# VHH binders against a4qp31r305to451, part 6

Target 1, 147 residues: a4qp31r305to451
Amino acid sequence: PPGSRLVLMSQVCKQTLAKDSEKLNDVNIKLHRCSEAFIYLLSPLWSVTLDKCRNSTLVLGPVRTSVHIQSCENVRVVCVAGRLTIGGSFNCTIHSLTPTRPLLLPGNASLTLGPFHTQYPTLEDHMASAGLAVVPNLWNQPLLFGV

## First folded at step 19 (VHH)

Design v2
Fold by ESMFold2, look of step 20:
Structure v2 (fold): chain B 147 residues (1-147), chain A 126 residues (1-126)
Amino acid sequence: as target 1 above (147 residues)
Amino acid sequence: QVQLQESGGGLVQPGSSLRLSCAASGFTFSQEWMHWVRQAPGKGPEWVSSISGRGGITTYADSVKGRFSISRDNPSKTLYLQMNSLRPEDSAVYYCARTFEITFHGSKYKTTFDVRGQGTQVTVSS
């Protein structure tokens, strides 16, 4: 059943990790305490949470529901996502295609947003599978909360 | 070295159409997303549109959706922006770019983009 499985990737350190398996299709992903890592998850995903990751680059296949970025430092994220939320994060850069306004929660500092800029052969098929094939991009219209 | 050369701007009346061109060199054009950015006098840069490397995915700012169309010709390394139903609010210098970013520090922000050309002036006046 779509969205019923969780895959936890914890403490991926000083590595390059690339997955494009159909086994990740419509899975919830949690990336936790990853550091100095390059992580490519090039499948259509259900949801993604990045929590307490540092000095890392994440490139995601299209995420049907949401990408949450929490308590990250010096992290680059590239994603297509239904929703995008960032909180408690320092010196992070997010390049996205998202049809909803990114939500910037309290606790962020030096946060950079840009438009999605990644290409791989099955990208359009994955976007269609995630229901994001022909949607507007609101990456530049965040809702800001914070001091 | 990377070069981008914009052309096709002009002085037109409201409701007119224009087609902008951007000649690219010094990088693998077909492998990169490209963007149109505009800047009116005294204002910060504004993202207008983006297109994927193969041209299959296009996105637009709300202010231009339905009126502007982005396209590319990879063999000639050329990016285009077809602008229809032009309004005075569309008056700006238009640039093509490989990047565009907004950096937030609290509620304040600054914009940056990869400016390589002079841009092309579009002026829409009654």
Scores: ipSAE 0.625, ipTM 0.843, lowest interface PAE 1.6, mean pLDDT 90
Fold by ESMFold2, fold request of step 21:
Structure v2 (fold): chain B 147 residues (1-147), chain A 126 residues (1-126)
Amino acid sequence: as target 1 above (147 residues)
Amino acid sequence: QVQLQESGGGLVQPGSSLRLSCAASGFTFSQEWMHWVRQAPGKGPEWVSSISGRGGITTYADSVKGRFSISRDNPSKTLYLQMNSLRPEDSAVYYCARTFEITFHGSKYKTTFDVRGQGTQVTVSS
């Protein structure tokens, strides 16, 4: 069933990981303590959480529900997502296409946002399968919680 | 060397249309997303629209959605912005850009984009 599986990727270090398998379709992904990594998950996903990752680049296929980035340092994320939340993160850059206002929780410093800027051959098909084919992009209208 | 040259601006009345052009060279145009950015007097740069390298994905700021249309012609390395139903609030210098970002430090923010052209002035007044 969609959204019932969790894939945990912990301590992916000093490598390039690229997956485009249909086995990742509609799964929840948690990336935990990854460092010095380039991670490409080019499937339509259900949700993604990045926790305590550093010095890494993440390129995600369209995420149906949410991308949550917490406690990350020097991480670049490229995603199409239903929702985007960032907290407790330093020197991170997120290029996104998201139809909801990004939520910037407390604890961020030097956080950079930009419009989605990546493409791969099946991207549009994956966006359709995630319900994000024809949506506005509110990347530049974050909600800032705290000061 | 990367070069971007904007053109097509002018002085028009509210409700008018204009088509802006951006001639690009010095990079693989068809492989990059392109953006339109505008800057009104006394204000910081504002993102207007983006288009994917193949042109299949377009996005727009809320303030222009439904009125502006971004397009590109990859053989001629040209980016376009069709601006319909123009309003006085659309008055600005318009730039095409390869990048646009907003960096937040607490509640303060700074915008950056790769300025390569002189921009083209759009003025909408009665």
Scores: ipSAE 0.606, ipTM 0.834, lowest interface PAE 1.4, mean pLDDT 90
Fold by ESMFold2, last read:
Structure v2 (fold): chain B 147 residues (1-147), chain A 126 residues (1-126)
Amino acid sequence: as target 1 above (147 residues)
Amino acid sequence: QVQLQESGGGLVQPGSSLRLSCAASGFTFSQEWMHWVRQAPGKGPEWVSSISGRGGITTYADSVKGRFSISRDNPSKTLYLQMNSLRPEDSAVYYCARTFEITFHGSKYKTTFDVRGQGTQVTVSS
């Protein structure tokens, strides 16, 4: 069933990881303690959590539910997501397309938000699979909580 | 592709008014915060004014509050800046822009701007 699987990608270090496999369709992804990595997951995903990653770049296919970024440092994320939440993160840049207001939790510093301008051939099909549209994009209307 | 075309500048005397226009294309105009930024010779860029996508929220730099008014017409994809009581200090090339990135430091934030046009020159000289 969609959203029933978890794939943990832990300690991906000093490498490029690129996946566009249908095996990742509707999977929950957790990226944990990745460092100096370039990670491309170009499939329609259920959810994504980045936890304690540093000095890395992550490009995601459309995420049906949520992208959570927690305790990250010097990380760039490019995503389309139903919801976006960031907490406890320093010197991170997130370019996104999201129909809900990004939630900025306590503990962030030097957090940069920008729009999603990335394109790949199957993007529109993946967005349809994830139930996401190109409009509205609320990337620039975050909610600041606890700050 | 994204295009922004500024117009309406000119050479005027102090106390005059001008209305600047910015014609936009290649993006969903009504969903974007839009901005006016100006640059005087030998100076860095200076933020002037911003307006929300629906037009309900406007903000202004202290130096122009009460004299300038930003507006937009979403059906025609046009941004405006009404400039009244012009002063020599207002002389600059004026650009319209989309938000490029927003950087947060606690509750404070800094916006950078996506400038695409050639700008329109405003010169206020007595």
Scores: ipSAE 0.268, ipTM 0.734, lowest interface PAE 3.8, mean pLDDT 88
Fold by OpenDDE, last read:
Structure v2 (fold): chain B 147 residues (1-147), chain A 126 residues (1-126)
Amino acid sequence: as target 1 above (147 residues)
Amino acid sequence: QVQLQESGGGLVQPGSSLRLSCAASGFTFSQEWMHWVRQAPGKGPEWVSSISGRGGITTYADSVKGRFSISRDNPSKTLYLQMNSLRPEDSAVYYCARTFEITFHGSKYKTTFDVRGQGTQVTVSS
């Protein structure tokens, strides 16, 4: 069922990875220790986790549940997501559309937030499919937890 | 060269309406989300509204929901902001932006635009 699959992308380094396959629909994505990478996952996703990624850019299709950024450095994330969580991260930039307040966990420094800004041909359809086409954007209303 | 030019501002009474325009050039307009941001005297820039490249997705700050409407005409490369039921607290310089972001440093923050125009002044006063 949707949200039951996990795709692990580990140690994607010094490369551009672009995927828009239906095989990625409603899957959980985990990016682990990616470095100097440009990653485009232009499909409706279930959840996305970035763990210990550095000097990378991630552009995502709509994420039904959550985008979690943990222990990242110099990472740029562009996403539409039900929830956004950031912890232990330095000099990261997130451009988002999220109907819930971003949750900032302890250990962050030099965070930049902005509204979602990326367009691709099937984006609006994907947002509709993910149930995120008609929602508020609370990108600029973060909650600090344990900070 | 990427350029944005806002227009349509003015002095109006509370409860009145204004329609702002933003003329874009130097990039593929329809492939970019566009945003309205405003800045009142003594305050930092405030995000107002966003619209997707094709115009099918729109979002609004809570302070303007139900009163403002963002739209776009891609053939003419023009962004619009229809402002109804204007209030004194809506008084600000309004900017059109392609990219907008805020960097947080403790209790302080800095705002960055990749490109914006000179802005258009909106003043709501009785």
Scores: ipSAE 0.919, ipTM 0.950, lowest interface PAE 0.4, mean pLDDT 95
Fold by OpenDDE, fold request of step 21:
Structure v2 (fold): chain B 147 residues (1-147), chain A 126 residues (1-126)
Amino acid sequence: as target 1 above (147 residues)
Amino acid sequence: QVQLQESGGGLVQPGSSLRLSCAASGFTFSQEWMHWVRQAPGKGPEWVSSISGRGGITTYADSVKGRFSISRDNPSKTLYLQMNSLRPEDSAVYYCARTFEITFHGSKYKTTFDVRGQGTQVTVSS
């Protein structure tokens, strides 16, 4: 069923990874210790987690549930997501469309937020499929938790 | 060279309407999301609205929802903002932009634009 699969991408370094496959539909993605990477996952996803990534750019298709960024440095994330959570991260930039207030956990420094801005040919269809085509964008209304 | 040029601002009474335009050049307009941002005197820039490249997705700040409407004409590379039921608190310089972001440094914040124009002044006063 949707959200039952997990794809782990660990130690993607100094490379560009681009995927737009049906195999990614409604999958949980975990990026672990990626560095100097450009990662494009242009498909409706279930959830995405970035853990200990650095000097990287991540462009995502619509994420039905949540994008979680933890312990990252110099990471740029572009995403449409049901929820956005950021903790323990330094000099990170997130451009998002999210119908819930971003949750900022402790340990962040020099965090940049902006509205979602990236277009690809099937984006709007993917947003519709993910149930995120007609939602508010609360990108600029973060909640501070435990700070 | 990437360029944006806003127009359509003016002095109007509360309850009136204005239509802003933004002429874009120097990039593939239809492949970019576009945004409206405004800045009132003594305040920081405020995000107003966004629209997807093909125009099928639109979002609005709570302060303008139900009153403002964003649209675009890709063949003419023009972005629009229809502003109805204007209020004094809508008074600001309005900018169109490809990207907009806010960097937080403790209790301080800094706003950054990728590309924007000179802006157009909107003043709502009785």
Scores: ipSAE 0.922, ipTM 0.951, lowest interface PAE 0.4, mean pLDDT 95
Fold by OpenDDE, last read:
Structure v2 (fold): chain B 147 residues (1-147), chain A 126 residues (1-126)
Amino acid sequence: as target 1 above (147 residues)
Amino acid sequence: QVQLQESGGGLVQPGSSLRLSCAASGFTFSQEWMHWVRQAPGKGPEWVSSISGRGGITTYADSVKGRFSISRDNPSKTLYLQMNSLRPEDSAVYYCARTFEITFHGSKYKTTFDVRGQGTQVTVSS
């Protein structure tokens, strides 16, 4: 069922990964210790977690549930997501469309937030499929926890 | 070579309507989301609205929902903002932008535009 699969991408370094396969639909993605990577996952996803990634750019298709960014440094994330959580991260930039307030956990420094801005041919269809086509964008209304 | 130029601002009375335009050049307009941002005197820039490249997705700040409408014409590379039921608090310089972001430094923040124009002044006053 949707959200039952996990794809782990660990230690993706100094490379570009671009995927738009239906096999990624409604999958949980975990990026672990990626470095100097450009990663494009242009499919409706279930959830995405970035853990300990550095100097990387991540462009995502619509994420049905949540995008979690933890312990990252110099990472740029572009995403449409139901929820956005950021913790322990430094000099990260997130351009998002999220109908819930971004949750900023402790340990962040020099965070940059902006509205979603990336276009690809099937984006709107993917947003509709993910239930995120007609929602508010609260990208600029973060909630701070433990700060 | 990338350029944005806003127009359509002016002095209007509360409750009136105004339509802003933004002429874009130097990039593939239809491949970019576009945004409206405004800055009132003594205040920081405020995000107003966004629209997807094809125009099928639109989002609005709570302060303008139900009153403002964002649209675009890709063949002419023009972005629009229809502003209805204008209020004095809508008074600001309005900018169109390809990207907009806010960097938080403790209790302070800094706004950055990738590309924006000179802006167009909107003044709502009786």
Scores: ipSAE 0.921, ipTM 0.950, lowest interface PAE 0.4, mean pLDDT 95

Design v2
Fold by ESMFold2, last read:
Structure v2 (fold): chain B 147 residues (1-147), chain A 126 residues (1-126)
Amino acid sequence: as target 1 above (147 residues)
Amino acid sequence: QVQLQESGGGLVQPGSSLRLSCAASGFTFSQEWMHWVRQAPGKGPEWVSSISGRGGITTYADSVKGRFSISRDNPSKTLYLQMNSLRPEDSAVYYCARTFEITFHGSKYKTTFDVRGQGTQVTVSS
């Protein structure tokens, strides 16, 4: 069933990792302790968690459910996602298209938000596959929790 | 040298329509997302709409969804904003921009965008 599989990518360091395989379709992705990396996962995904990543850039295909960014430093994320949550993160920049209000949890400092700004040939097809083809963008209406 | 020139604003009554234009030069227009940003007197800049380089993806702020339509013509390097059913709350100087970001420091925030044009004034009143 979609969303039943987890792919863990841990300690991706000092490299560019690019994947667009159908094997990533509708999987849950966890990126853990990545550093100095450029990571492109250009498939329709189920969920994505970034945990303890630093000095990295992540460009994601559309994420059906949620993108969680936690305990990250100096990370850039570009995503289309059903939900976006950021906590415990410093000097991070997130450019997103999300139909729900981004949730900013405690522990963040110097967070920069912007509208989604990337394009690749199959993006619109992937957005449709993830159920995000015609949705509003609420990137600029975050919900601040406990700040 | 990057140049952006906004035009098409004016003084109109509520319910009217206007079409704004933005002429671009000095960069590869068709490969970049473009944005409309507006700024009312005494307020910070507000994101209005964005469009992908190929024009296939458009996004809108909640306050304008269903009333405004963003488009572009890549051969003429021109960005457009069709504004229908204008309201007094839409009164502002409108800018086109290549970048727009909001940086949060706790509950405070600041906006950053690359201002290259003079903007075009839209005033909805009567």
Scores: ipSAE 0.571, ipTM 0.819, lowest interface PAE 1.5, mean pLDDT 89
Fold by OpenDDE, fold request of step 21:
Structure v2 (fold): chain B 147 residues (1-147), chain A 126 residues (1-126)
Amino acid sequence: as target 1 above (147 residues)
Amino acid sequence: QVQLQESGGGLVQPGSSLRLSCAASGFTFSQEWMHWVRQAPGKGPEWVSSISGRGGITTYADSVKGRFSISRDNPSKTLYLQMNSLRPEDSAVYYCARTFEITFHGSKYKTTFDVRGQGTQVTVSS
């Protein structure tokens, strides 16, 4: 069922990954220790976690549940997501559309936030499919938790 | 080169309406989200609204929801902001932007635009 599968991408380094397959639909994605990577996952996703990634750019299709960024450095994330959580991250930039207030956990430094800005042909359909087409964007209303 | 040019601002009374326009050039307009941002004197830039490339998705700041409407005409590469029920607190220079971001440094923040125009002044006063 949706949200039951996990795809782990570990140590993707110095490469570009671009995927828009239906096989990614409603999958949980975990990026672990990616470096100098450009990753495009242009499908409706269930959840996305970035852990210890650096010097990378991530462009995501709509994420139904949450995008979690942890312990990342110099990472750029572009995403539509139900929830956004960022912790322990340095010099990261997140351009998002999220109907909930971004949760900023302890350990962040030099964090940049902006509104979602990326277009691809099936984006709006994917947003609708993910239930994120008609929602508010609270990208600029972060909550500091435990800080 | 990428260029944006805002227009349509003016001096109006509270409760009145204005329609802002933004003429875009130098890039594939329909493939980009567009944003309106405003800056009042003594305040930092404030995000107002965003619209998807095809125009099917729109978002608004809480302060303007129900009063402002963002739209676009891709063939003419024009972005619009319909402003109804204007309030004095809506007074600001309004910019259209392709990207907008805020970098947080402790209690301070820095705003960055990749491209924006000169802005158009909106003044709401009785």
Scores: ipSAE 0.922, ipTM 0.951, lowest interface PAE 0.4, mean pLDDT 95

